# Ledger of designs, part 22: VHH binders against RNA polymerase II C-terminal domain phosphatase-like 3 (CPL3)

Target 1, 181 residues: RNA polymerase II C-terminal domain phosphatase-like 3 (CPL3), of Arabidopsis thaliana (Mouse-ear cress) (q8ll04r923to1103)
Amino acid sequence: FASQKLSLVLDIDHTLLNSAKFNEVESRHEEILRKKEEQDREKPYRHLFRFLHMGMWTKLRPGIWNFLEKASKLYELHLYTMGNKLYATEMAKLLDPKGVLFNGRVISKGDDGDPLDGDERVPKSKDLEGVMGMESSVVIIDDSVRVWPQHKMNLIAVERYLYFPCSRRQFGLLGPSLLEL
Below, E stands for the ipSAE of ESMFold2; O stands for the ipSAE of OpenDDE; V2 stands for 0.75 times the mean of E and O plus 0.25 times the DockQ between their complexes.

## First folded at step 16 (VHH)

Design R3 (from Q2 with T107V; framework vhh_gocatamig_d2; at its last look DockQ between E and O 0.66; V2 from the best seeds 0.00; counts 0 for: pae E 5.2 > 2)
Fold by ESMFold2, look of step 16:
Structure R3 (fold): chain B 181 residues (1-181), chain A 120 residues (1-120)
Amino acid sequence: as target 1 above (181 residues)
Amino acid sequence: EVQLVESGGGLVQPGGSLTLSCAASGFTFSDYWLAWYRQAPGKKRELVAGIYTGGDTYYDDSVKGRFTISRDNAKNSVYLQMNSLRAEDTAVYYCARVESSYGEGYVDYWGQGTLVTVSS
């Protein structure tokens, strides 16, 4: 154990960042976002991105850059998302532009949980036992407890990060989003 | 009805080339990411290449520099040009429509697949 760090498994969406597709953003908010993104581009540590090739806006959770730097010194970092590999790869590049934090430790359950004819009524879940070895050596940070039925004792649940109005609507929440505040 | 129909598979020698095509219908093609997956015998289905709505591409490390994905939105088609083929590229190749919403991305439609066999 002296040659290994503990593992930290990080969820992406609503944990480290919030994304919204272009067609899910109202025109009035799109104009605000474009101005905010232009101002954000002038800063050394960016938090708001407009991805033309993906058709998405992405807002990073405040404090993410400091968190990742500190966590990487204490833990072996892993990303684990219910999104497919295309999405997971893009978000990993965003969170790790130098390519030194995750070192290919990106788990995308969507393409591993390829829907086949059968029992697709069972909700998809995340599971580390077959992927990373013993779960007692891992800490998990995720906004969704439901996706970790076998690892609840390793889970630190965090408040969902909901920047965009469409994301609040997705979760049925009343009141303004962080963009609207 | 959403349909994805692959073609272009076959037998090819190592070092050879093939072009796979996928004809799509039943949806607004330009609004979706498209991808090619493959499944070798005894293996799980894996992503090979993807193409975003904006035209930028993704490639698995094992195929970078050898494979090229492209799309033609006017013809509702996605293609995979496979060059310098190797035995390990032998698989059934699937065209896929990818729903890439902001955190719940998944393949929501699969084609039937086309077999590519690389042997001498």
Scores: ipSAE 0.186, ipTM 0.640, lowest interface PAE 5.2, mean pLDDT 83
Fold by OpenDDE, look of step 16:
Structure R3 (fold): chain B 181 residues (1-181), chain A 120 residues (1-120)
Amino acid sequence: as target 1 above (181 residues)
Amino acid sequence: EVQLVESGGGLVQPGGSLTLSCAASGFTFSDYWLAWYRQAPGKKRELVAGIYTGGDTYYDDSVKGRFTISRDNAKNSVYLQMNSLRAEDTAVYYCARVESSYGEGYVDYWGQGTLVTVSS
């Protein structure tokens, strides 16, 4: 009989991609981004997007398309974010334009909150609730280890992807951003 | 100070219609996504509909074809037109501002909510 695929849970932000609100981008970088985005549109696979409807830039991690293609052959893919479903939905569409990779397997935790839970900006923990299958059959890829306190053994920590200057500042990093290089 | 004030809730019969309004103040309205959430008794709060700055919309599957979210930036208001209401639509409906800073969307401000009761 057919073997069941393992589940691969993928974080979105700072793992697969990096996004920045328009007003988080300095004026001096805006023109650079626009030129880069224009050049990107000429490529067979795009990695830089200016989303007017959302008011943000999104940069995909290099190699993302090859990664997703290969991973989808071996794993059942899931997206996981602590963010809002509004954001997750659009990112899922971006990463899976044909709807074949994730097929609705998108978890967003930002929409289930109680107003008493406090500030959504407060770091919260992730879990595998909603991911079907045995825990032993789940692999997690995330830039943040601390958010998976109960599933560390399932976690493959990856280097944080920071493209925009504002994202580097968010994590207290000095030096030029990938945008500036 | 950021404020979101809902109105328009009430009692309605199944199949009826209501329009909810949310008046926003204290921030640049046009720069934010807006959303309607609802919470029924004993249930978790859930996203009903959202609208981006560019005007694109999102709907939960349970309300598609029945509810319409819209915004008027000139009036700093977001609306939810609810048609063909069902008993399962009974909930407190909340207006929400969605912050998209740092590549993560999240609700940073909630209204006080308005009760919608659908009952025969």
Scores: ipSAE 0.837, ipTM 0.926, lowest interface PAE 0.6, mean pLDDT 93
ESMFold2 (binder alone), look of step 16: mean pLDDT 83; pTM 0.839

Design R4 (from Q2 with V98I; framework vhh_gocatamig_d2; at its last look DockQ between E and O 0.76; V2 from the best seeds 0.00; counts 0 for: pae E 2.3 > 2)
Fold by ESMFold2, look of step 16:
Structure R4 (fold): chain B 181 residues (1-181), chain A 120 residues (1-120)
Amino acid sequence: as target 1 above (181 residues)
Amino acid sequence: EVQLVESGGGLVQPGGSLTLSCAASGFTFSDYWLAWYRQAPGKKRELVAGIYTGGDTYYDDSVKGRFTISRDNAKNSVYLQMNSLRAEDTAVYYCARIESSYGEGYTDYWGQGTLVTVSS
């Protein structure tokens, strides 16, 4: 009984990738994105996607493909998003097109809200309580420390990935986004 | 004010069919993903089916092949056609709106629900 792996729990948004709705992208930036998408589709591992069915642009953080390959050999990988299952399903397909990295280990909290509790329907925090085998043997990578009140000692906080200008505005940041640089 | 109003629930025999409807108002309907959830007594709410802005669909495995979600953007409505109903489909069904601004989809509004009872 030699091979047991630690679990690695990965946040999606602003940790591995950044997404923006079509109507959140200004026309001048769409021109840049279309050119970058054309060049990107010529590469073996893509980082920029235009998803017509979802109405979104998605940009992957640089280095993500090599990271996932290496991490999958050392850890049992899990995705954990505050998004709902519709979003989580599509992002898991994007990050794991062969279905060999996560094997259904995808947690989506955006479906768990009580429909009658207050004005906000999104869960306030992420929690691994009741997720089999994770509480004492897990590493968490997330851009948001505040969402992990019960697991702070397991958390590696990373810089928020903000590629699109609308994402910078969402967090109240001035100056150019990574797209604009 | 965002409103989602479900209708079409009722009592039906096993193997029967129902069509649920959801009339939406107070927002630009075509900009949002939509979904149906259900909650049986004593159980947590679960996602049944969803439909993206582009019309592609998602189904829970328990209903795949039996249920069909659709949307009519001109009528601000989303539908759930439920065929081959089973006792396990008995639940309150909720229409839901999914916000995808900033790329992260989250379910931010639910209707009051419509009861579906499948019994002999």
Scores: ipSAE 0.491, ipTM 0.802, lowest interface PAE 2.3, mean pLDDT 85
Fold by OpenDDE, look of step 16:
Structure R4 (fold): chain B 181 residues (1-181), chain A 120 residues (1-120)
Amino acid sequence: as target 1 above (181 residues)
Amino acid sequence: EVQLVESGGGLVQPGGSLTLSCAASGFTFSDYWLAWYRQAPGKKRELVAGIYTGGDTYYDDSVKGRFTISRDNAKNSVYLQMNSLRAEDTAVYYCARIESSYGEGYTDYWGQGTLVTVSS
């Protein structure tokens, strides 16, 4: 019998990475980011990206590459986001440039709504519909527990990754951001 | 107030072509991603094509090679050129603005939609 791998469902934003729109970054931080990004380009594994096509900065969580490499040996990896496909597609390409880790196993919930339902920013819940048939074989990694009301037993809550000042403000956090340290 | 107004829908025969237009107002058009969605009767809404601020595009596999999304920032408009139309392309097509604030990219505004019917 070939052993079936367990499924690992990974949240994207504030879990694997943190993104900020260009206009959400203060002028005083822009130069710092530019310099850091330039330095990052010289590293064997990059973690800071300036995406001109999307108009945003993206910072990957430290250790992300090692994590994904190890996890892929043990799990079938899935990406899960409450955002739309446009964002998810680009982040999947970033995290899996060769397409070997996720192989299209990307769920984006932002495209499933009714156009008349209103603001897509309204908090919604996640579920494992479309991920796997057996819930007992699924592990979920997410910074947010509240979005998984029906799958708490599958969930490994991780510390929220906030790199950009605007993201800290979003969650009402005081003090310097990781960018500023 | 943010507004998106679609136009260009109609009845077309299989193999035909249509160009949809979306006129946007009430926001800085060039700062946002835009997209076309469609919803057929009894089906879920699906992303058809998207275009980022930098001009890069996304297409659903079902429309690749047939549809082209483009934007004109000077006219605050986004377009969807649809060629080689098929019966399965029949749907209400919606223009959408995508807010990328705080990362994940949310569709926060929709047009009223324009009906595209592909039938012999």
Scores: ipSAE 0.832, ipTM 0.922, lowest interface PAE 0.6, mean pLDDT 93
ESMFold2 (binder alone), look of step 16: mean pLDDT 83; pTM 0.834

Design R5 (from Q2 with T19R L34M K44G S77T V78L A87P; framework vhh_vobarilizumab_d1; at its last look DockQ between E and O 0.72; V2 from the best seeds 0.00; counts 0 for: pae E 2.4 > 2)
Fold by ESMFold2, look of step 16:
Structure R5 (fold): chain B 181 residues (1-181), chain A 120 residues (1-120)
Amino acid sequence: as target 1 above (181 residues)
Amino acid sequence: EVQLVESGGGLVQPGGSLRLSCAASGFTFSDYWMAWYRQAPGKGRELVAGIYTGGDTYYDDSVKGRFTISRDNAKNTLYLQMNSLRPEDTAVYYCARVESSYGEGYTDYWGQGTLVTVSS
């Protein structure tokens, strides 16, 4: 059949994984995380990582490894992040340790902006101009629908993945996080 | 208040070297990823090199092997050693702080920049 595949664009944060800086994790939760990470290392496919060089914890969404394996057979996979290349490079390595899923198809938007000494952060709209020529040839998976104003017909919205308590606070949510359950 | 002050720019001939410094203040320097960006006249800003909190580094392909990023957490200072400079390295170089809260890695503070000119 046809050798060309449709494209699947995958948002990273709160879609495939959730991350927290070391100093965003309370001592009581760090003790739990260290035990969980030790147990996770015994599994064939890991979901919880402590990255000393980055200073962060990262938890992968359950089912991610099976999803990526199956999706790669049907789609050309692309990663999309609003983070910069420092972040994007590390997350791509984590999700694709053999380098066979994305083949450099990683879009990072966090390097753009004016040089100013201020704390102004402006949410950017996401788009695929310059990456794809036809919008009907792509499927997008993202937890945030409003950031894709030009691709709504191609978007499959998913529930935000919020594992760490600090991530729930980031979005103003009350109650326990998945770590706390 | 967060401040990033670059120094060490100047005029240099092709093949020469410069060392840029960035003095940081107003935050816990060791808690942040740090980066150098550059912007050539009439062009967009691009990431040149980065250094994580744990000391691992990132380089753009155009500078790999020629530039070295480093940090001194005791002096709150970021460095960029630039060797084998080329005319296309001519740009304003910006020191940048990268916030990694919630794992997104976004640049939230910039210096005023230091001009590097590579010409005969």
Scores: ipSAE 0.474, ipTM 0.803, lowest interface PAE 2.4, mean pLDDT 84
Fold by OpenDDE, look of step 16:
Structure R5 (fold): chain B 181 residues (1-181), chain A 120 residues (1-120)
Amino acid sequence: as target 1 above (181 residues)
Amino acid sequence: EVQLVESGGGLVQPGGSLRLSCAASGFTFSDYWMAWYRQAPGKGRELVAGIYTGGDTYYDDSVKGRFTISRDNAKNTLYLQMNSLRPEDTAVYYCARVESSYGEGYTDYWGQGTLVTVSS
């Protein structure tokens, strides 16, 4: 019997990448980002993107391409985000430009919400609903442990990836951002 | 206060067309992604179409080729042109604002909805 691959569920924001809305980036950093992005365009594997259509900067975690390549050989890859489909669709395209890694295995939760759930202040939780397979065959990678109350045993917690200053401020962190280093 | 007010819903025969409008106020319309959702009886709310600030669009597979989402930033209005309507398109259609703060897109405001009924 052909061994079925385990499922790997990957969080997007602060796990695989960090994004910032254009107006969340200070003027003093804008020029730096533009220069870095220009340099990044010359690299075989890009990590910094200025998405004019979405109005945001996105920085991929270092090593992400190597990671995804290796992981795809061992796991069936899934993306998971608390964002809506508009966000998830674009991030999936970014992370899988050839469409071979995820093949539509993208879970987005931001579209299912009650109008009352639009408050970012409401604690949100994740679950494996929609992920095919047995729970014992699922591995989850996420920067946030608290959002997986029912699946802690499946979870590999990773260090939060924060590239933009606004993201550091969001989490109350002091000191320079990765952008500033 | 953020407000979204839909209009243009109604009864239409299969194969017919409708154009929905959403009047937005209380925020800088041009700075936000916008979307149309729908909820059919007994079903969950689903994303129908979206439009980013740059004008790029998203469509659910069920409406591709039939529906067109557009925006007029000068009028703070979102539109959904619906052609070749089918009975399965029957639903309450909601206009929604999408907040992309801190990089992740969340739908944070909804209109009251407008009913679209497709029936012979």
Scores: ipSAE 0.861, ipTM 0.936, lowest interface PAE 0.5, mean pLDDT 93
ESMFold2 (binder alone), look of step 16: mean pLDDT 85; pTM 0.852

Design R6 (from Q2 with Y102F; framework vhh_gocatamig_d2; at its last look DockQ between E and O 0.85; V2 from the best seeds 0.00; counts 0 for: pae E 2.4 > 2)
Fold by OpenDDE, look of step 16:
Structure R6 (fold): chain B 181 residues (1-181), chain A 120 residues (1-120)
Amino acid sequence: as target 1 above (181 residues)
Amino acid sequence: EVQLVESGGGLVQPGGSLTLSCAASGFTFSDYWLAWYRQAPGKKRELVAGIYTGGDTYYDDSVKGRFTISRDNAKNSVYLQMNSLRAEDTAVYYCARVESSFGEGYTDYWGQGTLVTVSS
């Protein structure tokens, strides 16, 4: 009996990676980032990216490649983001350059909004709609518990990955960022 | 105030062509991704095409090879050239701004839409 693999649903932002728009990065940090990115390009596995086409920096969580490799052997992997499909598509390409990990199993919720309900203030919730399989066979990894009101039992909460200073500020955190360390 | 105004919609025969335009105002146009969405009657809104700040593009599989999205930053405009139109392309087409602040790309503003009807 080919044991049906469990499904692993992975949040993107602040879970697997942290991104910052170019204009969200201070001038004093830009040079540091550029140097780090240059050094990163020499590594067998890259973690820091300057995406000119998107106008943003992206930093992958340490250990992400090993994690994804191991997880893919045990789980059917799914990406989940509250962002739109434009963002999700590019992040999926980044995390799965060969297209073997996710194979199109990417959920983006940012495209479903009613233009009339564009109240950015409405807390958006996630659900497992679109994830094939029994709910009991789904594991969710996310930095945010509150966005999964109906699936808390499936959720493994992880510490937020905040690399950029702007992301720390977004969450009201004081002290130096990982970039500054 | 952010504004997006679509134009160019209308009735066209199958196999025909149409160019949609979207005029943007109230923000730094060059700093944002832009997109075209469409919504057919009784269906969910779907992303048709997108264009990043760097000029790279995205297309839904249903329109690849037929539609072309482009932008003119000098005119604060985004366009959708639609060729080889099909009946299933019938929908209200919406221009949208995509905000990429704080990581995730979010569609935060929509135009009022322009109707495209493909009918023989």
Scores: ipSAE 0.839, ipTM 0.924, lowest interface PAE 0.6, mean pLDDT 93
Fold by ESMFold2, look of step 16:
Structure R6 (fold): chain B 181 residues (1-181), chain A 120 residues (1-120)
Amino acid sequence: as target 1 above (181 residues)
Amino acid sequence: EVQLVESGGGLVQPGGSLTLSCAASGFTFSDYWLAWYRQAPGKKRELVAGIYTGGDTYYDDSVKGRFTISRDNAKNSVYLQMNSLRAEDTAVYYCARVESSFGEGYTDYWGQGTLVTVSS
């Protein structure tokens, strides 16, 4: 007896959502964000969150809830982040509050390091070690192609989701962020 | 220069208690999440507990109810109170800084560690 189902590996940041620390947001933008969050709370599916305990704003990519619902019917869903488990746990809870989409299939690589290696400037790469044995049966969605030096055949690259002004500055991009539009 | 200096490790009998301290310098302490990791011989490093900027905490299931993480922003310090210690808690414990800028909470600095040995 065998069953086959494609796995869908989803990057978190700039693919499904964009986050910014409170101290990365200017006061004028904070005021705008608070108003938007109040309005967003009135909608059946929220896209803007103010997480006081984490000290962060998080904005979900438009269409994410419909996407996750449809994708969960077709794929075994996995979250993959280069963030640590503290971050990954909170984002998984945000994206899957009922715990039925990912069912513990959350890969966080930000805890994987040599305690004596202080030079973290070298770019990290992702691989499918967490999705062992299914590499040819895996679809990957990520905003960054360079972090997947392997698995290009499996990768669907998406446009970076850059909602906050600080995120555009992080990538050296000209022009206003989506918040500023 | 970012520095994280752990202290308080030692030899403890099963069922005993120990308090680990971590003194931080070289950065704005209140802007960061803090964490304790541990690495037992032959095992990979694992997250034990974390504390967010707002003071809420996270615990690995293996230590929940026995360990308490806390922070004192005035002293630039983070602590791990370890109670009801077991042989399986034997490890080198590392204080860690977690960068949360632009999302993707990333553990970017570790101390040199302090050894905790639980044996009879």
Scores: ipSAE 0.461, ipTM 0.790, lowest interface PAE 2.4, mean pLDDT 84
ESMFold2 (binder alone), look of step 16: mean pLDDT 81; pTM 0.816

## First folded at step 17 (VHH; framework vhh_gocatamig_d2)

Design K1 (from Z3 with S100T; at its last look DockQ between E and O 0.72; V2 from the best seeds 0.76)
Fold by ESMFold2, look of step 17:
Structure K1 (fold): chain B 181 residues (1-181), chain A 120 residues (1-120)
Amino acid sequence: as target 1 above (181 residues)
Amino acid sequence: EVQLVESGGGLVQPGGSLTLSCAASGFTFSDYWLAWYRQAPGKKRELVAGIYSGGSTYYDDSVKGRFTISRDNAKNSVYLQMNSLRAEDTAVYYCARVETSYGEGYTDYWGQGTLVTVSS
């Protein structure tokens, strides 16, 4: 009978964290981020990272560490991203430094298709085709409900996490980002 | 215009070595991640190796210990040193650029490819 845990598929960007390329961050915000990052380093659970090797800032959603620990006890965790394997590998290392939460269960879709024009990008739908054991025993957490045409009954939608100003612009939103508040 | 031009492909015996080069132009090379993909006949294109803007590297398990990716920002070039080549490494190899402006990594430009054939 059903002896395996349910699978929990976690979208990465704007669900668990928000990332910004160095050159997308204005100088005034960079100064603020540098100070916040120095303060964050001294805390037992870090949430703000400056990744020189990647050329990116990454801010984790508040509560993420406690959530991942608790969720791992109840679910078999999977990471899902429309980014490529290079990005997915680094985010998995960040979220699972001991390698015990996901155990290589990382789904990255950004290696498969033709390049997208950012201005007229055709939305890629998300699916779990080809991922073993996922069709009827899965819960999905994602900020974008409309991108899951084949798994709508399994989706738990969350508020989009927009920490950086450039991320608000990406979604056409006006007003301050969380960094600016 | 963004351009990625691969070179260095050819015929090589199993166990041999080959160096692929990719000359890039039309963008600020040091700001981007670069990657090598390959596609064998009838197969899906797959990521082989990548190098981040800061110089750290990634390798697919099938090539770890045999392949080495490197970049030279002064020459706007990325390289793939391929050692201990096997028949299953036969493929067209593509240089690729990875864009990160939207907080993810998207492979957004591809070269035309260079053929590597590993045959006795």
Scores: ipSAE 0.660, ipTM 0.884, lowest interface PAE 1.3, mean pLDDT 85
Fold by OpenDDE, look of step 17:
Formats: sequence, C-alpha cells, structure tokens
Structure K1 (fold): chain B 181 residues (1-181), chain A 120 residues (1-120)
Amino acid sequence: as target 1 above (181 residues)
Amino acid sequence: EVQLVESGGGLVQPGGSLTLSCAASGFTFSDYWLAWYRQAPGKKRELVAGIYSGGSTYYDDSVKGRFTISRDNAKNSVYLQMNSLRAEDTAVYYCARVETSYGEGYTDYWGQGTLVTVSS
C-alpha cells in the first residue's frame, strides 16, 4: 500500500501572514517599517517585505519557514484564501519561492463576486471543494472558525496574526501593535 | 461613485487583434489593482489578466504571449491588447477594480462588460 500524505489546508491572511496597503500605514510607522525591512533583508530568512509592485507591506508570522518546511514533509500543503487570484498568486510565490510546497494547490475565492454587488461583501464560507482526498484526511489551519461551517472537525483554530496597526483596528483591538513593540 | 466603463469589443476573425479599454472614475485610480475578466457563454467568469498598482502584471495561462494588460494612471484607464485571437476567446470581457484593504485582495467593482466575438 502506498502511503498518501494527509492534506493540510492553510489560510493566508491573519494566519500565515499579515499585510497592509501602503496608504493604511501611518507615516511614523512607515519609517519604522522601512528600517525594520532594511534589517530584515540582511537575515537569511526574511519575514518583512515592502512590495512596491503590489503597494503593500507583508509580514510573515514568526516561525513560518520552519513550520512550512516541517509540514511539507508530513502533509500535502494547500493554500486557501478568500482573496482573489492576483493576491493569492503573489502570496503563494512569497511563501513558496521555489514552487515546490504548494505546486499550484492554491484556492482563491475573491474572484467569485457578483458584478452587481458593488462594494458590498457578501458573507462567504470556505469548503474543501478542490481539495483532493477524503475529508477525514484533511487538516485545516485558520484564524477564523466561522468560515468553515461544514468542516469544524478538521479545523485547528489559531490565534490571528496581526502585525500592523490597521489590522488591529480592523478587529477592534486596542493597544500597541506588534509593529510598535 | 465608482464607475468602470469598457469599450473596444466587437467581431474579429481568428488571428485578429482587438484592444479593449476601460475608463475608471470615482476613486484614486493609481492606488488600485485592475483586472480583466471574461465570461464565455455557459462558462463561469475567469480572470484573464491583472495589473498591480506598481505596474506588474498577471496573465492566465490561456492568454500568455497573446494578451497584454496595461494601465495609464493619468487617464484613469486600463487596457487589454488582445492578439492572435481564437474562437475560445469569445466572451464578455469585464474590467474590474481590486481592493487590497487590510491585505485582502478582492474584486469589488465591475464594468458592464464588452462583447468580444471571434468568428470566421
């Protein structure tokens, strides 16, 4: 019997990383970020990125590289994001520069909106459609439990990774951000 | 009010070329990603090409080497140059704005679409 790897489905935003649009970052924080990013460039494993092409900052969760390396040995890795394919593609490239971890196993839902809905977000849920294998062989890591109504038993809920001040504000959190600490 | 208005669609023979234009208004154009989608009869809408705020581009494999997306921030416009058109490129093409607030990239506004028909 050939042993098959279990599937690991990974959320992107607030799970593996946190991103902020340039205009969502205050000038005072931008300066801090630039300095931190300069320092980060000198590290063997980077965690802070200033993406001019996308117009956003991205901070990877601490330990992300070690996690992905270990997980890839045990699991077939999948990315799952409510973002669109443009965003998902870039994040996948970031998390998998060599293309060996996910190998196109990226699910994005941000392109499925109704053209008539305008700026209104319809509550969306995630499912395992597109993930090969039995449901019993799937593990999900996500900061949001509510988006997995049919797969709660597969879900390992993790604490949200919020690095940027704007992300903390988004969730109504007070106090300093990780950026400010 | 955010508006996206496509133009340039029409009938073209296989191997022909078309240039689609999308005129945007009602928002700071340079701050947003833009994209072209298409929907063929009986098929779901699909992403054709995207252009990020910094000018980098994305293409679906089906159009790589044939289509070129570009933007002119001064004119608040995004374009899709389509070369070597095929019958399977027949679809309604939609211009779209991509919002990237809080790092979540999602399409939030669509144009009304412009029909491209590739037929001999």
Scores: ipSAE 0.877, ipTM 0.941, lowest interface PAE 0.5, mean pLDDT 94
ESMFold2 (binder alone), look of step 17: mean pLDDT 81; pTM 0.807

